# Designs tried in a protein design chat: miniprotein binders against q9ydz1. Part 47

Target 1, 329 residues: q9ydz1
Amino acid sequence: MVQGLPGEFEDYLYRVIASLYRYAERLVVVDYPSSPTRRSIDLIVSLPGSRVVLIKAIYDASLISKKEVEELSAVANSLGVSAVIIAERMGREDLLTGVVYDRYGVNMVNLETFENFVSGREEVYVTRYKDIYTVSISSEKLREKRLEKGLSLGHLAYMLKTSRKSIYEYERGVMSPSVEKAEKLVDILGEEILEPIDILTSPRKPVSKRDFDKPEEALVGEKLLELGFKVSHAKRTVVDLVAGRSGEEGVGSRIMIVVKRSREGRERMMSRIMKGVKMGSILSSSLYAVVNREEKSLIKDIDYTKTIVKDVREFINDVSRGRVEENEE
Short names: E, the ipSAE of ESMFold2; O, the ipSAE of OpenDDE; V2, 0.75 times the mean of E and O plus 0.25 times the DockQ between their complexes.

## First folded at step 21 (miniprotein)

Design jc7 (at its last look DockQ between E and O 0.86; V2 from the best seeds 0.00; counts 0 for: pae O 1.7 > 1.5, pTM O .735 < .8)
Fold by ESMFold2, look of step 21:
Structure jc7 (fold): chain B 329 residues (1-329), chain A 95 residues (1-95)
Amino acid sequence: as target 1 above (329 residues)
Amino acid sequence: SPEELEEAIERIWEAIRIVIRAFEREEQGRLERAMEKYRRAVRILEKVLKELEKILPRIDSEEEREEIERVIEFLREAIKLYLEFVKELEKQLGE
């Protein structure tokens, strides 16, 4: 198989879109940058239950670098949404259906696994940990069921052909059993000990929240951090900065910002603004364009009802007064 | 070295925070105080820029060299931006 060809990228992405269209309440394609291996997010999906998921979709996940996954992870964390990688391979290894893999702290599953999960057809219980497959168990239910059956740690260890220490570690949540051991545990204690994996969780490795690319972006980001936002500087998607913070009722404020890039022409900047508006709509966030006075003429044709235009000083003063354009309108 | 770059980046963030404080002073109408802060931020960045330009030719690692070049480009753009803030305030104060 010839890996990394543009046609194969589009074919797989279309397959993922076609599959998810049946289950998503809303789906937005993020096609910037144009190269699939250089962008951090391919899709944004709203699933039933108000779950928003950022998706990287690529046939062979080895073709995506750590930088792209770290940006996906950081953006999801800052916005308070889930992230997942959908792939069929990792280098020479095919991804197994029903197994959750890890790529730099982001859950990775094949398409069939994702479909089964979101449709409710199958729960997911298995993870690939290092070089073995392990099963997710409830440490509390494991202990409860063991005690109900009158089994000691030693007796259960004997039945599993493992150590007493291993059983203790399972019950403390320090270790997960292999598939073989888990099958024996279920035979002895019942299926109740199994704990479904929620593949749509926040990324496990938060990336440094401070970075800089452009001076205006650095000022905006630092001020938002001071105000208690989680902030991510993005280089591999349509927006330059995302920020979010939780509300008391669990619905938080979200801000997305485009900053004019050095030597960026009018057409490219307008394209990013329009695509950023679409991304913001599924996230219930307005798009800000942070530009200087001279740059405002480059974007004078935008739809001001969907994009808020400020210079860096105006933006920072507005957010300092609490005028964050994060409405429900 | 990574240590030299890390220290330079920390100084850059110090300057960024100073400019944020300058915006606050400007909003409060304390224009002279704001200008003092903009100028201090510029001096910090100019010093960091000179230090990085001095060590760049001596860096053997291509990875480290590329990172320093990126930071230098940021510094040049930031200094230009901050000087625009100073210039704007100078016109207001000289009115």
Scores: ipSAE 0.743, ipTM 0.941, lowest interface PAE 0.7, mean pLDDT 85
Fold by OpenDDE base, look of step 21:
Structure jc7 (fold): chain B 329 residues (1-329), chain A 95 residues (1-95)
Amino acid sequence: as target 1 above (329 residues)
Amino acid sequence: SPEELEEAIERIWEAIRIVIRAFEREEQGRLERAMEKYRRAVRILEKVLKELEKILPRIDSEEEREEIERVIEFLREAIKLYLEFVKELEKQLGE
């Protein structure tokens, strides 16, 4: 139990990284050019079973803005990957082990809970939304075990001191029981009624906001939207746009776009491209660098085998022709 | 008003769609028609910009003010970009 000291923000990210290296097939630290406190994604991790997750790691989750969580969720949704927040605290409250918290529609857990989940050491059954704790139960198993014991909905409701409606809602999966009611259900029906929570769930669909900071981003983004891609602006990442489309065969095309920023120097653009390539290696994503025609010559000398350098017009045309170069790995 | 801002946003997106279609036409060898589409987009954006610049002094909310200022900056950059596209096409037609 290393009780960490206040200098711990950087230290916590390293603790999370050190932990995740034990379980991850691949891990990329997303290095941001901006303040560490305004990052939407800290880690991209490939877990066993081809599960890719975007992780925001922070000691105190109260310091994560709604906008950061919304961006994390939007990026994950566009790429068709999971998002998780790993945190130890929420303000004055320590996050409990074995509890999945809802933080603006993204699952949030402490490091121990995440380790237990990814290692298969311990299943997680408890969810907290605001101040309400509920237990995940299998609606099917609940009904099955109730019937095996010869209990009517009314009889089980009486035993729980609840309504017949509540039991019916549990068996329909439209409501989860409180901890107290779940304990009584387990006592009566057995632990087999519990349903483990998959922490690596896809974030609930954020409404794709057409929120682009630059005209070039807007042109690129609108064209991708027209082609049926989910597009998200990744303001806090090294890339500017992320896009994903589900293919007919379940192979989704993933695109990341680095758009040259106004007054961005070549070196800074190059650094973002390199970081984008690292992100792409885990995401199986094509990386496009969208630059002005004059700047295209400056970037072409980059033998980044995984980076497609285009101007806005060329990008629109290539993407319109269905030449989304999927990185066939 | 929020409604005026939504209308302004829709006009921006209309201009963006015009430009995308102009690029697709440019590939088809229709450079003159592409230029006219870019010029049309610029005219739309300039109108929206002028409208927002008139509204900005009347906005009391700091949050709304910052949002409008961001949209104004976006519009200025968009106008600049599309005018650069027009200039580039004019060069190609004069050569």
Scores: ipSAE 0.218, ipTM 0.694, lowest interface PAE 1.7, mean pLDDT 80
ESMFold2 (binder alone), look of step 21: mean pLDDT 85; pTM 0.847

## First folded at step 22 (miniprotein)

Design jd1 (at its last look DockQ between E and O 0.87; V2 from the best seeds 0.77)
Fold by OpenDDE base, look of step 22:
Structure jd1 (fold): chain B 329 residues (1-329), chain A 95 residues (1-95)
Amino acid sequence: as target 1 above (329 residues)
Amino acid sequence: SPEELEEAIERIWEAIRIVLRAFEREEQGRLEEAMEKYREAVEILEEVLEELEKILPRIDSEEEREEIERVIEFLREAIELYLEFVEELEKQLGE
């Protein structure tokens, strides 16, 4: 029992876990911080096909802050993994099954939609952004099927009671049709024009951020940026920094770093390290603990964690020399 | 001004990069050069700190004030850390 979770939140998280356990190859619960409304990541799941997903699970998505979603997205982008929000409602509105919502640039679905997607039971074609529902269509197939039927852009536009420009924009992939227009397009051209949405699409635009959380974090972060890593600071999860770099051979280096906080006791740091190790096991990521020289002697006795304990200088020197021990599983 | 804070932040990142170069010198066994670079970084941070401390009383926006206070806290912690690096090298050179 994690002290301080609202019962409804714990119950929903357990429901999500119980569902995903049927489909996941590996699942890690991220229970840090203890408050669910202050953590960016609740689950890490490995799915068939080597797809790793960071999951925020919350019954009511209106309780998720923009900062939590931005961190979820940034961490996922830096590590080269996907992110998703699983929720049942947003305020007073229930999330519809078969609809992908946009929440601050991260895909959000209800549990049923996610189960259907992961199990391959049902494909998802409908997106909602704000109050606008659109249907995902293949721009190529739309054009192909239009031409096979001998329809001009203008003729198809007339049949849909829309502009020639709208049809052109659909075929360019710059606009998606409304549900009503998509139904008419399917009636005219067939269902083959529909393009299933990959819910596990990686968040767009990795943003490497520089931040002033701690002097040690600033040094580490800047060095990793200089070495061509994508770097994200994390304030709402177990680790303080995440970094990723695509290798030449497609094997990307992933690094997670726990930096000791000045006010952090040994036990709390150890708890974060142990949780970080669990995260690293699914993410195929090296876990570093950056400490001062005095603390290094106190933490070295923790041989069981496979955590590389370094001072800031040693860490920077090791990374500079390409001595990033990748946990190749 | 927002521009003054951006300039201050750029100078802080310059000092951070100087410290990274100091680590490279230390690793090469050039301890005196490393110490000089650590001192240079400290001097830059002390100048920025003094500038921000002078500006802080003139800021009317609570949001901007909180941001500058966070940067000032970072600067103090960074100066302390970099001075520790100097002291460690001074001990090594004095032995």
Scores: ipSAE 0.727, ipTM 0.929, lowest interface PAE 0.7, mean pLDDT 87
Fold by ESMFold2, look of step 22:
Structure jd1 (fold): chain B 329 residues (1-329), chain A 95 residues (1-95)
Amino acid sequence: as target 1 above (329 residues)
Amino acid sequence: SPEELEEAIERIWEAIRIVLRAFEREEQGRLEEAMEKYREAVEILEEVLEELEKILPRIDSEEEREEIERVIEFLREAIELYLEFVEELEKQLGE
């Protein structure tokens, strides 16, 4: 077993877990790798409405690298689930409650904001954009309310002390007003123009589709890509590869794979398999373990419920056949 | 150098796809065709490995050098894996 988590990192993660237990239908802790600053996912929650969210929880988000956040984003995108970073600070700046921040294309909020959002207690309207705060508005409702008041683009622009082009851009969703301008818009047009931000949207960055750090993983990933899956290769979480089909739900819509590394000890791989089963259960996905032929014969009898052990050739052939037994409902 | 690495990576992916085609031939019972494809993939990877080993001493950037070394490590492991596939087919064919 690896060493335990550092004190402050462990304390914050437990604070997040304790807070979210009240709202989550299911919650799974992902504690691999053991270092909180080197893993991409800390926990997975299932919220009412079968909404699954991958969460990175870290007190100071400046301590997590671009690589970890990009992996979180790619994994979430491939699996068709949401991702969010929960943090209290970004370097020298404390995160404000009620504000959505961006960390390499992933939404980032403080714990209070996340709690208020998932509980339905408070909506979120404000985003930090560059060095200013902007407010989310409904372009359609903005136009409707402007017309109901008999105001032209020019009239409204004059009232806001901005350009006619800015109002046009607000109405097309190209630009969001600053807090100051949004307050004036609400004073003139009413609160109905405000549009809540869904902080649990899909990640904005492209999915990583290819990686060849390990030969077996490269073969698996490329074949799944040929079959039309969205594929992400992971280095900083319990599984090595995730894949998902974007349109239909059912057996085999999500695939998670642990690939035996050429130099990985059996005990370490078994640990990842056990943790991957927990991750798979909340994602309604079986865990596949890809091992070499010698290790396949020695560990074939592992029974971690729905763990499927294959060598790379067997896995490729199995997925090519659509896993005939698992494609039926 | 970045262009040379990008070309090498593309050739590596071509070899990977050739191995996937070999799996298809093997599943169809066309073992001689599968073995030929495995050997083709190995040849491509060996050529890429040799080329990358030639350019590695010319690289000044530590970041670029580390990336090339990572690719070289992958190539060695992949060649070893693909040769295992060849060896298994050779045993099935009785020689």
Scores: ipSAE 0.754, ipTM 0.941, lowest interface PAE 0.6, mean pLDDT 84
ESMFold2 (binder alone), look of step 22: mean pLDDT 86; pTM 0.855

Design jd2 (at its last look DockQ between E and O 0.84; V2 from the best seeds 0.75)
Fold by ESMFold2, look of step 22:
Structure jd2 (fold): chain B 329 residues (1-329), chain A 95 residues (1-95)
Amino acid sequence: as target 1 above (329 residues)
Amino acid sequence: SPEELEEAIERIWEAIRIVLRAFEREEQGRLEEAMEKYEEAVRILEEVLKELEEILPRIDSEEEREEIERVIEFLREAIELYLEFVEELEKQLGE
């Protein structure tokens, strides 16, 4: 791939920030690691209704690696929040306004589309995947309007110049019509059959993975899985492990963890911790630093960062007792 | 072979779970049972480490060699960590 200049990446990110600042209740910039091509998350926004969205912002999405997007998706899924990629181009193709694209299982839209959606100016109805454009249709409204017009499946299929099977599949929600067919359906049955797409849905379930880079991280991750958390190990963002658990009727729990990396200096670790605390605050979650006793002395001033410092045994015992703390918003 | 690495990884996860059980026994005040579990976990990791070190020189694939080296590094760090758990518990038991 063509290496982008740092200024061009940062210019687009700032353009996205400036646009979204008007609509977000809160916005946190994640600038770690410092290189925009080495991180999975660029922004976290809280939208009206306490909807939290993890955002990767990049002008040309062809420069995003699969590993970067998979980490974005896994982290969002484990935390029970949305993820989206905001981009203007995919290689040689400009992204169209009003169209939702797919990048390794994550929704991708241009900035205008995202802004129109979150502001309530325009709904989104069109999806693009591998050169096929389809329109989101309400199966129930389609059947309802067809019957109100007195049309059989065969009659409607004849009018659309398609098969009865296609109409049957549209009404079952198994298949979505092409833009051409959808235009004809709207001409016949009215716009009421259109179903808006929620571009802020959570990414699809990640494949369950056990992973480890450090022994402390492996112990923590395995214990959290045993307790019913969804767990993701992160390598391209400010934290090393994230976990989330959907509760029954009540507020779910979110946990974010930093582990000291090999030969990491005090200042780099403190920088990650401070940025992780900001990430946690918008997620209503505390940041934990899992360190040994020697490392506690190295970060003696950590108490002022509102980070909860534990060794691995202390952390696992506390989590086992249900001592999950929530970050005050 | 890839089968040997997959088996080694499964044994590593077994050891990790054994340590989690040791934490539980320790929390319950069953310190001798916790010690037995810590020692079992260390033995498993030491056996896996020895086995991987013996096959590493015979690996021709650079990709497989690098993966095994990463697992060996993890094993060395994990054994060191688990031995700290043993030492801490020995102090409680022997006082």
Scores: ipSAE 0.757, ipTM 0.942, lowest interface PAE 0.6, mean pLDDT 84
Fold by OpenDDE base, look of step 22:
Structure jd2 (fold): chain B 329 residues (1-329), chain A 95 residues (1-95)
Amino acid sequence: as target 1 above (329 residues)
Amino acid sequence: SPEELEEAIERIWEAIRIVLRAFEREEQGRLEEAMEKYEEAVRILEEVLKELEEILPRIDSEEEREEIERVIEFLREAIELYLEFVEELEKQLGE
C-alpha cells in the first residue's frame, strides 16, 4: 500500500500541477519519497526561455522542514537551476498574492503569484522577510530620477522623513525601502524606479555538504569535488548525489547519482532509477547507478534506461577520464 | 569535544582521499601500491573508530552522541568496503 498523501496534500499538488501544465514546456512529478513531508522536490518544470525550476509544492509551508528546503536549495545550486516553494499558507497566515517570501533562503510564493509571474500578467515588487515588507527598486533608476528632478540626497530624505543615509543605501542597493517609503518614492519619482523581482532566481548560497551517508557516496562525492564539480548530497529525493560543473563553453555537465543502499531491494532501486531517468530528461543530466561489483550484473539487464551502471571504481575512473556521458537531449 | 570530532572527520576524509589514490594506482597496474594504500586507509579509519568509541560514553549531549554514532556507523561500513578492496587485490596478486 503506497501510503497515500494526505488528501489535502494530494489535492494541492494536483492543483499546482494543473496550473503549471498551461505554462510548462515539460513537467515531471517527483513522487519520491512517498511522504510529501519527507520530500525536498515535488516537481521539476521547464518554463519558456530554457528556465528549469525545482518546485516544492505544499499547502502549508509551516510543515516544510529546514532540512528539506536546504536540500532543495543545494540540489538546485549544484545543478545550476532555480528553486521555488509554492504554498498557500504559513501556519495560520495566508500568503499574500504579489509578495515573495523568503523561506530559509528560497523564494516562496502562492500559486496565484507564481501563475501571474510565469504568464507575465503581473510583476512582483514586494518581498517579505520575517515580518518586514520591502519593495524592490532599481538603485540606478532611483538615482537617475532623483537627479532628473534636481533633488539632493538630503532633500529627498527630508521629503520621505528619513535619513540621508537611507536614501544613499537605497541608491547603493544595500537596503530596500519599506512599502510606505516606496509609495512616497513612486509618488515623487515615478513608477519607473520599481524593479520586478525574478522569482526564479537561483539560490545564492552553495550548500556543499560533505555529509555522505555511505562510503561509496563519500568516494564519489570527493572525486567530483576534486574535479571542480559542485556536489550536493540528497536524502529526500530520488537520487543520492547531484553534481554540476559549468563548462568553458557554457555547456555545463550535470550528473545525478543513485547509490545502492545496503538494505535496498532490487525493485526499490529500479524504481528510483526509473524516476531518476525522468528527472534527468528535464535536467539534461547523466544518471549513474553506483552499485557493488556483484550487483552490477543484476542491474545491467535493465535495458530500459539510459542509466549508466557502474561500480564505484569504474565510476571514479570514467569521471576522471572526462567520460561524463552528457544526455544532450 | 566538538574539536575532536572535527579532527576525526578530517582524518576520515584523508583516508577517503587515500582510497581515491589507490584507485589511480590500480588503474595504472600498480596493484601492490594500491593494496598498501587501502591498508593505510583502513588503519586510519580503525584508529578513528577506536577513538570515537572510547569518547562516545563520555558525551552528555544527545545530539552530539547521535552524530558520533552516525560517524561510527559510517566508519564500520567504510572499513568493511576497503577491506573488500584489499581482498580483491590479494586474490589478483596470488593468481
Scores: ipSAE 0.683, ipTM 0.915, lowest interface PAE 0.7, mean pLDDT 87
ESMFold2 (binder alone), look of step 22: mean pLDDT 87; pTM 0.864

Design jd3 (at its last fold request DockQ between E and O 0.79; V2 from the best seeds 0.75)
Fold by OpenDDE base, look of step 22:
Structure jd3 (fold): chain B 329 residues (1-329), chain A 95 residues (1-95)
Amino acid sequence: as target 1 above (329 residues)
Amino acid sequence: SPEELEEAIEEIWEAIRIVLRAFEEEEQGRLEEAMEKYREAVRILEEVLKELEKILPRIDSEEEREEIERVIEFLREAIELYLEFVEELEKQLGE
């Protein structure tokens, strides 16, 4: 029995897909693992302006584990792409349109907010962290407009019934005002002080971590770290390891690796490789399958033209020689 | 202690780095030197494994116990893999 996605989850994922098809240049569905509550990435989307985004789509964001969001963020960071969560609810609370939520360091929005942003219909200025709403303001424009009106920091602070320190922190970009204070700032200084939030910001930089999932994966991961790649291990998507390095010319090498699991059947590995190829095509990433020597003979018959099948030694030697076949597609 | 586990983990990573250097030796055709490094890595991992297996019964925290058990499983699989690398080279040198 393929444990079907709960009908509500499938319906919501299809709704998100149907929406995004209107705006996406390319869209890849990541249906691995089969359980949505054990999957870090649901969609990969290429948007206009060469923006690639990893998307977790879930109706209720309370069902997303911290580990899934951390993996989503880590994979996105290693590849040098954006990550976003699209959700309608957080437990009993509906996500508001026009608000960017922080969920474990990844931006989270409802589908309407994301559509409005991608279509350029509406800009987003409000962020929620926990129970605190803040408005995004340009620190530079705030200072400029304050000075144009001849207002001192102290005078503006008095008008807002706040401290001089608060105004100074706004102008340094170290603090964002509350909605109430931002409304008063806009009334005094004009709407030009507002700074739209880029929902597609790169997630906060996780530190590359070593992981002991498999001996072969540990060897590959360590070697890529030694070569100056950002490395992320992935347990909740198609690939087992993701690596990225910024090139001198700004073209970064992206590598995804499928490591054969000792208990993994050939068919399951092949399914992951095939899905990994689809992911690689949109991410401009090379896909490697790391297998033992015995398995390499069994996989050679697989004319997956976009997958490089190597044993662990061959892979490490090839990468050490700078033979990272960049798919420059 | 948590510190003993951290030290054991660093020894594991040193063994992994030794194996990476062994691959370089093998690629350069220095098969005997590669075999010696693989055997060194195996010895290190066997020592760490033996230490962790001794400590495991004394761990009261279920979370720490599960972590040590995961590391022990990794060590067993790594030792097996590195011994396979030795056996492959022994065959090449015996032919």
Scores: ipSAE 0.735, ipTM 0.930, lowest interface PAE 0.6, mean pLDDT 87
Fold by ESMFold2, fold request of step 23:
Structure jd3 (fold): chain B 329 residues (1-329), chain A 95 residues (1-95)
Amino acid sequence: as target 1 above (329 residues)
Amino acid sequence: SPEELEEAIEEIWEAIRIVLRAFEEEEQGRLEEAMEKYREAVRILEEVLKELEKILPRIDSEEEREEIERVIEFLREAIELYLEFVEELEKQLGE
């Protein structure tokens, strides 16, 4: 009874693309690997204000695993961009419009909610947390309006039929009120206490991790960590390693790397490189292919103006000298 | 066992860092010192490989077995790669 056929997954993805096309300044489809349930990233969009977002688009979010979402989150964090899941349901539960959900630390909304947010048509105030719905409030505005009304913590707690501790925690930003409590707060203090949710915040930042996928990748990843990059190894998208580092004046460096995967032929490797170039273009990152002599022959016809080809020793020596960051052109 | 695998993984990362230091030696023209580091990294990986191959038949869990098999494959590929670095330096040194 699961809607797991590839055509049905592609239908939803195209619905998301068609809806977002109007609002995105740039949009790149990441359709590798071909299986939607094995893929960590489906879309990359650039929104007005130079806001780049990695998107996982899937009708039923219960069909993606923790591993896919953690890769999405790690890649976004390493690159200094946002991530979001767009879905219509989670197992037996339909996602409500105007509500932000959580899937392994990544914000999840239905398509209508995302459209309303990016178009500026509606702000979002409600999250689903621990099986209840809570409302985002400004701790600063809450305190200000309470004091303007001459109410103590105890008086407000009495009016809400809650504890003084709860009001204290609302004002510290430690706890968010339920919809019922928030309704009462708005009736007493006014709607100015409501705080819009920015659904495009970065996911919780994971610690950069070492990984064993390929010997060349392990060497590159470890060296980039030594140089202060945030590093993520990827198994479920077109690139094998991403790395990012903040610049001194806010200008960051981004690195994307492809290595040959096990049992991968020329056509598949070339396809990943071509798709990786598109991913890099919207992220303002060059694509590197780290390959040995035999692997260079597999990608002989590559467009060298769009992809930088190095063996592992050359890459590591170049990054150690800062050449990949300086854009020696 | 989980503790034995964790120790093996730490030794693998030690070898990886040794190879990074060998790249530095080689870039600075200290080819004999680079060679020694590449060979040290290979010896570490070969010992870890032998230990994991001894452990593998005793593993009951399919999940744990698959993890060890993946690490073994990494080790074989890494040893091959590091030996290529050694071979390249041997050619430069004239033998």
Scores: ipSAE 0.768, ipTM 0.945, lowest interface PAE 0.6, mean pLDDT 85
ESMFold2, look of step 22: ipSAE 0.758; ipTM 0.940
ESMFold2 (binder alone), look of step 22: mean pLDDT 86; pTM 0.858
ESMFold2, fold request of step 23: ipSAE 0.767, 0.756; ipTM 0.944, 0.942
ESMFold2 (binder alone), fold request of step 23: mean pLDDT 86, 87, 87; pTM 0.855, 0.865, 0.861
OpenDDE base, fold request of step 23: ipSAE 0.694, 0.703, 0.653; ipTM 0.918, 0.923, 0.911

